# Miniprotein binders against a9bab2, part 5

Target 1, 221 residues: a9bab2
Amino acid sequence: MRQRLTVSESKAIFHKEFPFVVPAVYRRLVDELIVELNLLKNQERFVADGVFAIGLTSIFLDFTKGYKPENQKGILLEAICKCTGFSASNLEQIALEAKKLANGLNTNEIKSLITDNNRDEKESTYKLINKNNHYSRIIAIGIYKLVDMQSNGFNKEEATENSYLDLVNNFGYTKERVEKDVNLYKSSLDKIEKALELIEMNIKDEKRRNKERVSRTKPGQ

## First folded at step 3 (miniprotein)

Design ux1
Fold by ESMFold2-Fast, scan of step 3:
Structure ux1 (fold): chain B 221 residues (1-221), chain A 112 residues (1-112)
Amino acid sequence: as target 1 above (221 residues)
Amino acid sequence: TDQIERLLEMALSLIEIALDLLERAEHGDTELLETAIRLLEVALSLIELAEQLRQGTPDAIRQLSDIATRLMDIAKSLHERAQTGDSELISRAHDLRTLAQSLVDIARELQD
């Protein structure tokens, strides 16, 4: 039998694989990823393909840009994946392969990659870009990032926002659902970035005051 | 221990309140930015205290009391800024007072 992991079991495994304190600003991200991945792993028709892998790795990297200490960042992703039955190294490899496949392609060319022909694996694409996969907000971000990486020019952000929705129906999803999830992602990312900037300013101010304090009195002797 | 988890949960709550105030400040209420910064400083203090408790430092009760006092001061400041019609800021001030009481509760548990 395929034994289903509960969220509680995943959290217990996470603490064994990541024996450090997760900074508070990242705890919500970690908890939400564990819950989402646990739910997806228990979906019989879900496939951890290239689009999903791009989404997951992009979400992790974007939200953890300010993570300190930096050497724990890779261990954190490994722990999140392992505790939910995924492999971080495998997903990173699949994401890289999907990015290479889409490199330099416009939206119409990308649409051609998500046909029924992908199921045949004869073009080595089935595992990377799949039609009618079980929906996830992580996949929504993956679709957005897939287009964003190819966008260049004067209005890169505007071009991406107009173009990724054109791909959504070809994946078998609704524009309304995908747009909602992408907008929530952008909003959440903006909020965390602002929080980290404030924390950084606070740390700089404290260091400045400590330096001035030391300069006013001779420490030690 | 259970106290460490509660301190980390409280730090997260303070960060969420700070983010709410940041959003309001960005829409033209820039004076709330100072309050958001103070809340982030308190959150960092709670994270540091959680680490110190994990390592068994003896000054935890004093630090909990100091942090609770800082939260009460911030709550009072928010209440004064809220004026009568701003139920959102009054609600945030109430949340901060509740968190301060939770810190006092942890300090009492550590004494027992």
Scores: ipSAE 0.000, ipTM 0.192, lowest interface PAE 13.0, mean pLDDT 75

Design ux2
Fold by ESMFold2-Fast, scan of step 3:
Structure ux2 (fold): chain B 221 residues (1-221), chain A 112 residues (1-112)
Amino acid sequence: as target 1 above (221 residues)
Amino acid sequence: TDQIERLYEMAWSLFEIAYDLYERAEHGDTELVETAYRLFEVAWSLYELAEQLRQGTPDAIRQLSDIATRLMDIAKSLHERAQTGDSELISRAHDLRTLAQSLVDIARELQD
């Protein structure tokens, strides 16, 4: 009845679309996104809306901020999306439109967008923010980022934490599930940042050792 | 070392089992999706532990036991779900129990 890609088929397409080596530190990101996007594409009730798009693009950008060579980042995102039946360019556009819609709104105003009884007159709003979408960790991060964008100044983190959980029930999700997924996201980001710092330190140490070797071999014997 | 190499191989086996559970979750089993996510986290914890062992981390043996316990918990969850007569989930639960025992064995070898 339905022709759907398996995870194995998606991985085969990914390697065809991305003919470069994925550095070890990013393999988890690539694997997690391929699996999650493959599963979501095959869910009957799932909609790739603006909140989802914000989540996906934010996850990708945050985890790949240290990616070298930088000119491969766009190809990497396109390959991840294409191998699972999504379009990176389309999702990037949807994310931008969703961010513009939410720009300058406080948490209560965003709640009003979710619960608006005149959705038919605001078809674009419905396409960007869907109350009863099929749950995903990506959507959880999208909700978190949507609130994070509106928070600034002293105690930004605390303000975001208090506000995004307030929105979760309006989307039809459980606070416990969303909180667990957001915390996992933060933990994973911290891990990759520390790994990248360690790689940078190792490169600096190699350069220092090379200079010491040159000093040691100076003519004096 | 041989033990560290085996830990990398075991982490990869856990990734393959997690992918298998995800493919099964395409049938709409949302509870199984959560189990697959937990298994991916366990697999990455084991991979990170293998990296730490290469760097001489003293806490690694305790972390191996912790990971083995998490695998046994996941295996039990899969086996309980398999009470509906799901032979594939029974096989996956068995695979996870076998990997958990291997982790305990490696932890013992590293102490020696």
Scores: ipSAE 0.011, ipTM 0.243, lowest interface PAE 9.0, mean pLDDT 77

Design ux3
Fold by ESMFold2-Fast, scan of step 3:
Structure ux3 (fold): chain B 221 residues (1-221), chain A 112 residues (1-112)
Amino acid sequence: as target 1 above (221 residues)
Amino acid sequence: TDQIRRLLEMAFSLLRIAYDLLKRAEHGDTELVDTALRLYKVAWSLLELAEQLRQGTPDAIRQLSDIATRLMDIAKSLHERAQTGDSELISRAHDLRTLAQSLVDIARELQD
């Protein structure tokens, strides 16, 4: 635990912990999470707080909505976490407690909660955010998702955009960097849907080519 | 239905691996061209097998066994090349062995 894991070592551990096929459409996500988590674990004084846990679990769940078989999702998340020195079960519990703590609150109330939590030095594991953590795209997405989960109705998307930008200023993050990472997250999520469509189209194209090949074999063509 | 879906997912994974190896070959590792082409052929064999299973082919178990053997041979070749200290190729060889095991699992399900 006190020794630094290299990205290569983490990838080797991942393949031992997850002995199943990762569909190609998810492989980039898995690789990027392993790299990012490895980098975070190697940072001095990094603590897995509420927004980090929400960010990681939300990214994983959103990107794997179409993952089959369903029962492998838990094993996949566990392998990604374990190979980088984290615990999936622990992070899921931290995320659940953080969501419970923020449930039903508006942006101003969440700001107050973050300020109050920062006064509780002994329970950093259950705080919404630890101000000692350096910037991470996972944390930025966690802030976005925390606000998104509190928004309802036809204007959900617009309400989320306005609220999380307001909240980000209270963390000392730059709006430009956060917006870039959140937009990349949304773009990547859309790309997975399109990649799954492309798989279906490739299958249809291959069936068409097979039928054409059989037809060309017929004498007189 | 579930077996067909798994075969299609495996075919896509192999196509992606083949494409990535081909791109690497373009950047100087020309020995990977043959490996990429072999993987491409295996992927198309899986697509053909998935269609045959959809239509009720009786020889599916034999074909699954043949494809699994081909994947293991490719994995062995890739692993031997990876002895140059290439961790990426080691990981891809592992992926191919995992896919071969999945095919064996599908064959067992069809025998039951």
Scores: ipSAE 0.000, ipTM 0.084, lowest interface PAE 20.0, mean pLDDT 74

Design ux4
Fold by ESMFold2-Fast, scan of step 3:
Parts: sequence; C-alpha cells; structure tokens
Structure ux4 (fold): chain B 221 residues (1-221), chain A 112 residues (1-112)
Amino acid sequence: as target 1 above (221 residues)
Amino acid sequence: TDQIERLLRMAFSLLEIALDLYERAKHGDTELVETAWRLLRVAISLLDLAEQLAQGTPDAIRQLSDIATRLMDIAKSLHERAQTGDSELISRAHDLRTLAQSLVDIARELQD
C-alpha cells in the first residue's frame, strides 16, 4: 500500500536535507511549498506534468530572486522536492521540455495541444500538458506562466491577463478559482519583494548608525 | 507544529502591517517609518522563534511574552498617534493587540 508522509515528517526530512539556515523572510514560502507538495503527492489523480513543473519552478525562482547565498538556491529546491517525494532535477527537466513545446505557440495552438493530448489516451510518451489534472495553485501559476512567456511588446501584461483565463476551461478548471490563485500569487510576490527592500534599507541604516557611533569615539593611544 | 504554523502566519501578518505603514509614511512621517521598522523587527523575531521551536530550542514562553509586550507598546503608540480620527491607524492598533493576545495564548498552550 502507498505510504503517506505527514507534513511534520516532510518538515523533519527537509531540515536533514537542507543543513543551512533558511533566512526568516523565505520561511513561509518553504513551509507552504512543503505543505502543498505533500498534499499533492497523496492525490491519486495528480500528475507532475509540464504545466505543474513550470508553475513550481517559476514560483521558486520568482520568490527567491534575492536569495543569498545564491549557491544554496539549488540545494533548497532539491530539499523541498525530496522531502515531499519529488525530484527537483526531474521537474526542472520537465519544465524545460514543456517550455520548448510551447515556444512560439499562441493560446489557440496551446488549446489544440490539450485537446489532441486527451485524444491520444494510449500514447506511451509522457504527456507534458494534461487535461483534468488534480487542481493545485501551482498548476494555476503554471498556466499563467505558460501564456506569459509567449507574450511580448507594449501590452504584454494585459495580453497575458486576457489570454490565460481562456485556457483554463480547456484544462478542466474554473476561471474564478484560477484567477483568485494567480492574483494571490502576484500580490504575495509584490509583498515579499517590498518586504525584502524594506529589510535591506533597515539593515543599511543600522550599519550606517553603528559606523557613525564608532567614528565619534576618539581613538585613544 | 500547529504553534509553529500560527507563529509564521502572525509574523507575515506583521510584515504586511509594517509594509503598509512604511508605504504610508515614506514621504514625510518619520515617526510612522520608525513604527514600521519596529514592527519589521518584531516580525523577524517571530520568524526566528518559529525556527527555534522547530529545532527544539527552549525559552519559547519567555520570548513569546517579550514579543507580546513589544507589540502592545507599538499598538499603544499607534493608537495615540491616531487620536486625530485616523480610523486606519486605530484598526492597525487593534490588529496588533489581537496578535499580542494570540501570542499569550500560544505561550499558555506551550506550558502544558
């Protein structure tokens, strides 16, 4: 029978696999990803396909843009994946393959891929874009990013906003749910970026005040 | 585990409040900027405490009480500044008092 890891067990494995200090500001991201991935691993209908992989890697990269030291980012993603029963290197490869598949395709062409893939139920090749996968906010971000990477020019953001919701029904999801999760993702990303800027400013101000304090004490001898 | 998740949620609520106050104050309200920075430091302290609890470090009850006291002091400062009828600052002061009470509740649970 399938053995289920509890969230607490996954967190214990994470601390073993990532023997460094996670900076406090990233702790919620790490915990939320561990919880989500743990739950998804236990879903019978869930498939870790290309859209999911794009979503997960995009979330991780976007939220860790300011992560230092940078050489720990790869280890961090590996630990998050491993403690929940996934493989970071495998998901990164799947994401790359899905991005290549979608490269140069417009929204209607992507819709056709979803339909054609559903028709080929006997296909033995791994399917990168799957209809009716078990829903996850990670998949929602993957759909958004899949469209975002094909959009360019003066109105890129508006084009993406109008187009990604058109794909949602073809995946078997509701527009309201996906839109809610994408908007939460965007607001959370903006908040963490601003919080990091505020933290950096506070640290710089404290260092400046400390240097001024030390400089005012005349050196004796 | 439940206590750790609650502390993480509280820390990020404080980060959001600090960021909102900073954005409001950055164009000339130096007192409110200082209040935002005080809240930011409290949020960092809670994140650190959550990590300590995950690793089994003692003294959590004392640290929770200290942080709750600091939040109450900040709430009082916001309330006094809001006496001119600033309903948003009064609301923020109330949020901080509610968070402080939640920290006291967590400390009581940990005593068992």
Scores: ipSAE 0.015, ipTM 0.432, lowest interface PAE 6.4, mean pLDDT 79

Design ux5
Fold by ESMFold2-Fast, scan of step 3:
Structure ux5 (fold): chain B 221 residues (1-221), chain A 112 residues (1-112)
Amino acid sequence: as target 1 above (221 residues)
Amino acid sequence: TDQIERLMEMAYSLWDIALDLSERAEHGDTELLDTAFRLYEVALSLMELADQLRQGTPDAIRQLSDIATRLMDIAKSLHERAQTGDSELISRAHDLRTLAQSLVDIARELQD
């Protein structure tokens, strides 16, 4: 029997598995993922299905696209998952298979894949979407991303907004909660992107000032 | 400083309480899941405040007051749900009131 990990225990494991400094702009993301995954691992009804895996991998990739050094990203995701009782490699594989299964399906076809599993029933096989799964912000983003993948054309964002909330009812979730979490995700992503742009501009300014300083001293030689 | 460390420890305590309530909720009390989620959000707010204090942002007192109010509201809701003699929920409500008072104390220290 597995004993429940406290958040403090998860953080101790994280520091052992990720022996590098997490840059300030990513510290909140890392802490939020550790807390959320720790919470989900302790839910009897929770299933790490395809939608969840798409959500987690999408969140991680979207928030860390500016992460330097790049070779630490895989180690970071692995540490976040391991310290909370998940496997990053397994979830990445599940997400990949889920995306393949959903490829080319419209919203109505995706609804047809939803399973209706009661609390007393156990799943014997992996499924893309599990109806009435334990709710999570990660699953909400997974639903959003799943619909976004199938949306095409000049107004992709509007098409996604119109479709994903309709799909939410089929999972047994409330539109208000899912919309709130998706909007929070978008605003948080904008904030980190703007912070990274400022960091990049400061790096470029520093390089320009250093180049200018060197150029001024070189004519003396 | 000391205040930042205390805020982080409070966030950890709130996450642990949220986990306990969430675990209890999966045995049929789905309304406790909403309460657990609210505590999770409060814990994230404390982490944000701690990060802002590290950076020297001066809006801490207002944020501490807002978070303390949210904790007191959640504690009141839990206490009202425990009317049938659920001593565990009463204990959790007490823990939340204690944490709310600690936030008020930190706000007072920051004013001094």
Scores: ipSAE 0.012, ipTM 0.288, lowest interface PAE 8.8, mean pLDDT 76

Design v0
Fold by ESMFold2-Fast, scan of step 3:
Structure v0 (fold): chain B 221 residues (1-221), chain A 117 residues (1-117)
Amino acid sequence: as target 1 above (221 residues)
Amino acid sequence: SDEELSQRAESLSESGQFDQARDIFSRVVQRYPDHADAWEELGETLSEMGDYQRAVDSFRQAISMNPEDVDAYERMAESLTRMGQYDEAIRMYERALQINPDDEQIRRALEEARRLA
């Protein structure tokens, strides 16, 4: 934290760490993550805890479900994290351990995991959730996903919508802000999924037209 | 700067303004001909516009500077396939698969290109 990387410097490091083209549909996601992580790294009060790690890994996985080639996804996440001073491997491990800790807990039980950012807390070697952590939309998604993972039954989505806002005040955040960021996340995810569907349809149409053109051009070989 | 221009072009591509994005990426590669990423971005933009020949030329420039770039080989092969250049597309997919032997998408694309040949 002694020397602050600018967003421009982080982007330059990103291109060195990820020497491949980022498809157009993912460029907004990559840019927004680099900006957000760069800003968070420069916040003295911010801590990369379990709910943050769940949020970041969930955002990345949800938005890159259609990413091709598949083997670049790990390199992409590593580059986004490394260029902003984070470690993808560490955050993935923290997310996995946080999910294990929360597994099977209801909303009231999850509230007991929220700590006052107190280093003397003994329930875990790392803190799953910190009260009054520096706010981030990534944390907002982490709160939503943490509750979503614990919701059961035929109406899982409705249960999540009703429950995650109950936790927000226990973190020291406002319901309006968190709800706005969660809704923006859902809207953005829907937009990228629709964009990918449109691209696939256009590719299919181009393949069909090219096959037809080739048949008409060289019919008697 | 090339980074500032590339960022503007990326924003234009995201909004579907491929003609403007193409013009900016073209200026970037003209000013910085050794910028492999800009050549790839130009190739992708040209491919989205249906200009497969210029897309192939752009990917070829990127590959000349980064011969381990699996993504560039795959995208070049896709553009070649759309032009009916199946033999060269097969060679590009084979090179990509040599670099990433476990890539299921490339393997399936190679199989499709062989079927179309």
Scores: ipSAE 0.000, ipTM 0.087, lowest interface PAE 22.7, mean pLDDT 77

Design va1
Fold by ESMFold2-Fast, scan of step 3:
Structure va1 (fold): chain B 221 residues (1-221), chain A 117 residues (1-117)
Amino acid sequence: as target 1 above (221 residues)
Amino acid sequence: SDEELLERAISLEESGQFDQARDIFSRVVQRYPDHASAWLALGATLYQMGDYQRAVDSFRQAISMNPEDVEAYYLMAWSLEDMGQYDEAIRMYERALQINPDDEEIRELLEDARRLA
């Protein structure tokens, strides 16, 4: 059995695996993911299943939508996973498999995919979406996204809000806990999007104002 | 520790306390001259302080250790433009686009710089 990594040790590994500066607006996200994943890796009951994988990859993609430089996103996710004992490529594969399994299903059909841990181990697909996994806010987002990806049309947002809580008890979690974490996720996503808009506006304004000042200034004449 | 100092400096920079952040990043790069991310952070802090020449020097150090860091190139370009060195800024944007060809914002900045060259 491998030794338990401390959060501090994971952060040190992260800086070796990601030799770039994380822009200020993303530092809280990166720190929170490293802490959460480190804690989950040390939980005996925790399983990195399809719902968890959907949650993690969705959180990362949603929060890094405006990440610059773009070519570092893949390296960033890999570093976050590797420093905490996970594999980004493995989790991306598991997320893809879970999405395929749920594709085109309504909420009642998705309930039938939620396996108890007594199912035959040879049927790995049946254990991709697990009941009674160790709780994480990442899993809460995974449940939300699993329903969100099946919702279509003009009322997609409303349909998702009404349906994901209906699945929560089938996973063995409380509606209040999951709803709290999903609402925090939506609030945090809104905050980072607004922060990025303000940063972009300020950069564009200052840069253009500086160019205007330079073009109009004639120093030494 | 040095890790705690770096985290403190990042927090100071985020809160606009650039002079204190600069002092800590300067100490980190003096002790660890191969620390690419610390050179990048020092450069960004110096840029915010209006010390464009030292910002450029710091970004050059970051690029020498990590030549694929797109952020270092465009921050260096901003510093060069603020010094009126548009030809060199254009070269930095061109290098950034070689690394990330689909970056529309850098392409826009490149076109702006070409108009001012």
Scores: ipSAE 0.000, ipTM 0.093, lowest interface PAE 22.3, mean pLDDT 78

Design va2
Fold by ESMFold2-Fast, scan of step 3:
Structure va2 (fold): chain B 221 residues (1-221), chain A 117 residues (1-117)
Amino acid sequence: as target 1 above (221 residues)
Amino acid sequence: SDDELILRAFSLWESGQFDQARDIFSRVVQRYPDHAQAWMALGLTLLQMGDYQRAVDSFRQAISMNPEDVDAYEYMAWSLYEMGQYDEAIRMYERALQINPDDELIREALEEARELA
């Protein structure tokens, strides 16, 4: 059946596909991804291309750094994708192919790979990097990551910061919009990493105090 | 022993086995209701599991034994926020900032809670 899923329907499917505890620190990420992906799947002109796939997989991996239990991470990504009408395994493969296509290319060479999403041309076997795709914050992160992975040397971060905005117009997006979404992503990632670190430090600290109590006395020398 | 069981619960928590950790910490606080650290650990476990009301109750027990525990106020506020209890969450974040005025993370959470109230 080809009826559009509502956000509420996607959330119900998510709980069926992921019958585990989502730790509190990750709940907002999971909810936001379900909402965003649901909206994108209902956009007729949206294409789940290589840049989008790089963006989604990068967001998921970066934000779930340190997720426990580790063996649930793959199931979590699959559930987020499946409940919104996407396939995690398919997107991971598309991301891998896009990364290979762009491997070793500079910003100007990457521009040559960007195809017009509205062009009906038989000549392209794959359209892994598309121009004028329906905009998403996930695509903004994908553009940033695409440039980041091609940057090298001791000042990789500065090179990425200077270059990714130069690509944005070639995708048909505004620099201000993409920069805003990339900066929000960096800020949000930093905040969740610090919150997770604080929780982990508190648990380790309590574990240490209890271990010291159990040990009581250390052997004298 | 109970101390070794508590260490096992922390290890289970670190590996994401929150249900097993919860069961052990629950038993510990039943046997030792004055164990502030066990109430804190139970609260954090329940928070991770989305059991916000029981998390609040557990943090409240920890606070009653150690009123200067800034982390307990922060996690209680987070649990209250997740339940939509913004006014009480704000009070808990304000208390946490009184204890630790330079905590940027708590200040940001307080601002977010104030926006939703």
Scores: ipSAE 0.237, ipTM 0.647, lowest interface PAE 4.1, mean pLDDT 82

Design va3
Fold by ESMFold2-Fast, scan of step 3:
Structure va3 (fold): chain B 221 residues (1-221), chain A 117 residues (1-117)
Amino acid sequence: as target 1 above (221 residues)
Amino acid sequence: SDEELFERALSLYDSGQFDQARDIFSRVVQRYPDHARAWALLGATLLYMGDYQRAVDSFRQAISMNPEDVEAYLEMAWSLDEMGQYDEAIRMYERALQINPDDEEIRLELEEARRLA
């Protein structure tokens, strides 16, 4: 008998903690986050550090840009975290602290920071940027976002693509695995954005058709 | 007018005021039970509110009149998933994929529903 939650138990808790419905286009994202977080919570070597927190909060915010009703977004993130044994408020704070730590640093300066801040292994629980953490696609996105936030100007995306893979080995991961997960993230984000655009176009088209129907009706008929 | 009611409910739905949207869409479908889009939006509103059984019932009305409504099949499948009715959800995903056979996202959702069944 183990005290750690199963995926099924986490999903059951989620529905108790989030008494609303996840809109269709976000259902898969929510399910995937619950599964991933549940699995990570069951890993003895996993640390919910600042890079992980940046990844999780960035994924949630990027995918839920069009979320309606907007006032449920905070409750949704809290439910996803709570049902898997994490705290959304704690992770949001850790993400903010990690972003402040890396603010204004170039890729080489971040490499130095990783080396220096992983010097004391006894403080791993309190580290914001940790090397050799148990791998997660969420951490992969965290590494990408950590570099993306430092990139500026006309070729921001190109600068990020050239730099984030340069950091991957310093975290103890393979470039191939991280690149695959980052590319899947970008593809999934594009798919959701296109789906939301289509839904909005369909709503506008329905409103147009209703206006045309009203315009064809005589007053008092 | 009933078209004016539908427009008002759609505006409320767009602004996330689901309680009011639900009430007005319910009135629209009572007066115009052949209004497929109103049934679909009522279903979506109920889904957003966590009323899965009534959402499914509303989507059934919508797809019976508009069997090519991919969004209605998907939202009905998600409502069924939330209720643990995986066999019915699988059938809805299969219908959606028949309409859009190259839709990778629908295929992945179908695979996940089959895993849970």
Scores: ipSAE 0.000, ipTM 0.137, lowest interface PAE 14.7, mean pLDDT 79

Design va4
Fold by ESMFold2-Fast, scan of step 3:
Structure va4 (fold): chain B 221 residues (1-221), chain A 117 residues (1-117)
Amino acid sequence: as target 1 above (221 residues)
Amino acid sequence: SDEELYLRALSLEESGQFDQARDIFSRVVQRYPDHANAWLMLGATLFEMGDYQRAVDSFRQAISMNPEDVLAYEYMAFSLEEMGQYDEAIRMYERALQINPDDEEIRELLEEARDLA
């Protein structure tokens, strides 16, 4: 109402800030992010910390890997953030700082960065991760990505699977919920990649058939 | 060439030029009503333009040619939801799950649609 920006109001602002049309394959991503961010902005105890920022930026980059026209990607992220009361540039900065803090750290060292003091007003700093932050699927992916970025070797995926769930317990989140959301994220990402592959294959096949037809046609009179 | 027109429309849709893409896809399906991919792309273009009823009609044509096209059922369901036709959207998601029973994403979309009905 007066104090809360509704999803409908956010969508109206989005259309103003993003004057282009979102391709059908990305529409669900955009709608889900607007809804989730709108809900999070209205949570009094939610903190846009480093893990959240990593999660949001990683989700956007992964799902828009094949986005065309590419020059609209930055405008799209800005519009999604602005219409829900966030700042894309601020979150990108927070994500970069969080990645720097976690660089080279193992899972136990990352756990040591967790804090339950949510009232730090220091403008130039942020916490990498906050204990008892309001849960979000975005944070779940952020935890997964944070661990994934630090994992090395030929069994990188297995190492990540074994490690990221260890972090979840220290936040007050449930392993089952986080695992479900991470698996849904992976399935959704695979699905959009397959859809894009089919579109690309159709374009290539049509171009090949057209070339073969033209090359085998005798000159007209 | 008809193939060249279809490829041009694909490029226009990809670049966000939906008015031009719609016009060309419309011409392709008018001349080749059995071109399932052109019906699918026409539907997707119309959806992007907010013409949900015509999008549904186009997806129905695509489905009639390729009844196992899970993507067509999903986009048809999205169009129906935008029109507030939740009961029919639910039927589209149910059909998509019959084709791909292990698709957790479609299952979540189905539950969301059921909550809105």
Scores: ipSAE 0.000, ipTM 0.224, lowest interface PAE 14.8, mean pLDDT 78

Design va5
Fold by ESMFold2-Fast, scan of step 3:
Structure va5 (fold): chain B 221 residues (1-221), chain A 117 residues (1-117)
Amino acid sequence: as target 1 above (221 residues)
Amino acid sequence: SDEELWERAYSLLESGQFDQARDIFSRVVQRYPDHAQAWLALGLTLESMGDYQRAVDSFRQAISMNPEDVEAYILMAFSLEEMGQYDEAIRMYERALQINPDDEQIREALEEARRLA
């Protein structure tokens, strides 16, 4: 049954489950997720709860907004999860349940949802928003997104920045650690967005130059 | 016919169908080996796929036919940086700046490459 997968073994499974080209700009994201998920699967005290699921699905969604071909995105997430011993469909369902539970709540109300994972281990609710889970940068993003999804209108990002750290201690984590990981996520997301803009511009520029060349060519020459 | 082939290849590249785009551009350079733009398009496709060494080879072919193509030097420098070959990437950016001296983006890329070298 349950035997530890090495990162190399996970990568071999990934290539079998995803037999397409991963565009260069996404290869670092895919590699980092495979490494992180592989490490988490080998942590006995780690629980793939709703906050973790929100974090993982949000990271994937945000980084793959420009992913082409679009019909491969679902296969990519499934391959990343499967090769590390997770289930994308199960995590997507858990994320949806956690989002519904937090829907319309302010930061103080979200704090009251944070349960000790040892309190009601036999009840469904233990799966969603737990304190003292084994830390992961993916969970840090999940905490950020829990607050972000309840912030609306102008200055949504500023509202989230000012409030998500308020509940970090209720999860049993340090503000410094979570803030560092959230800031790294934001800078990495900005970098991939800029890289995608450059790639798209380069493709369009080359296409334009080719059309200009063709328009100057006389029939039969 | 030729225009339709090019439009199809670029459409495939834009939609992320890199394998199909690569196949078309590869056949185009086999048929028209002296066509600089075909080599550039193949290089761009290979670079998008993460095949940096073959991308560099393709850009080098384009540069040999059109040594004033600033974009070819910039694209080749990107592939060289991804391979950790910062010294050669610096030389590509320096050449690009010789052709287009007032390009602030190239200057910033050159400074960053020099920092990482």
Scores: ipSAE 0.237, ipTM 0.642, lowest interface PAE 4.3, mean pLDDT 83

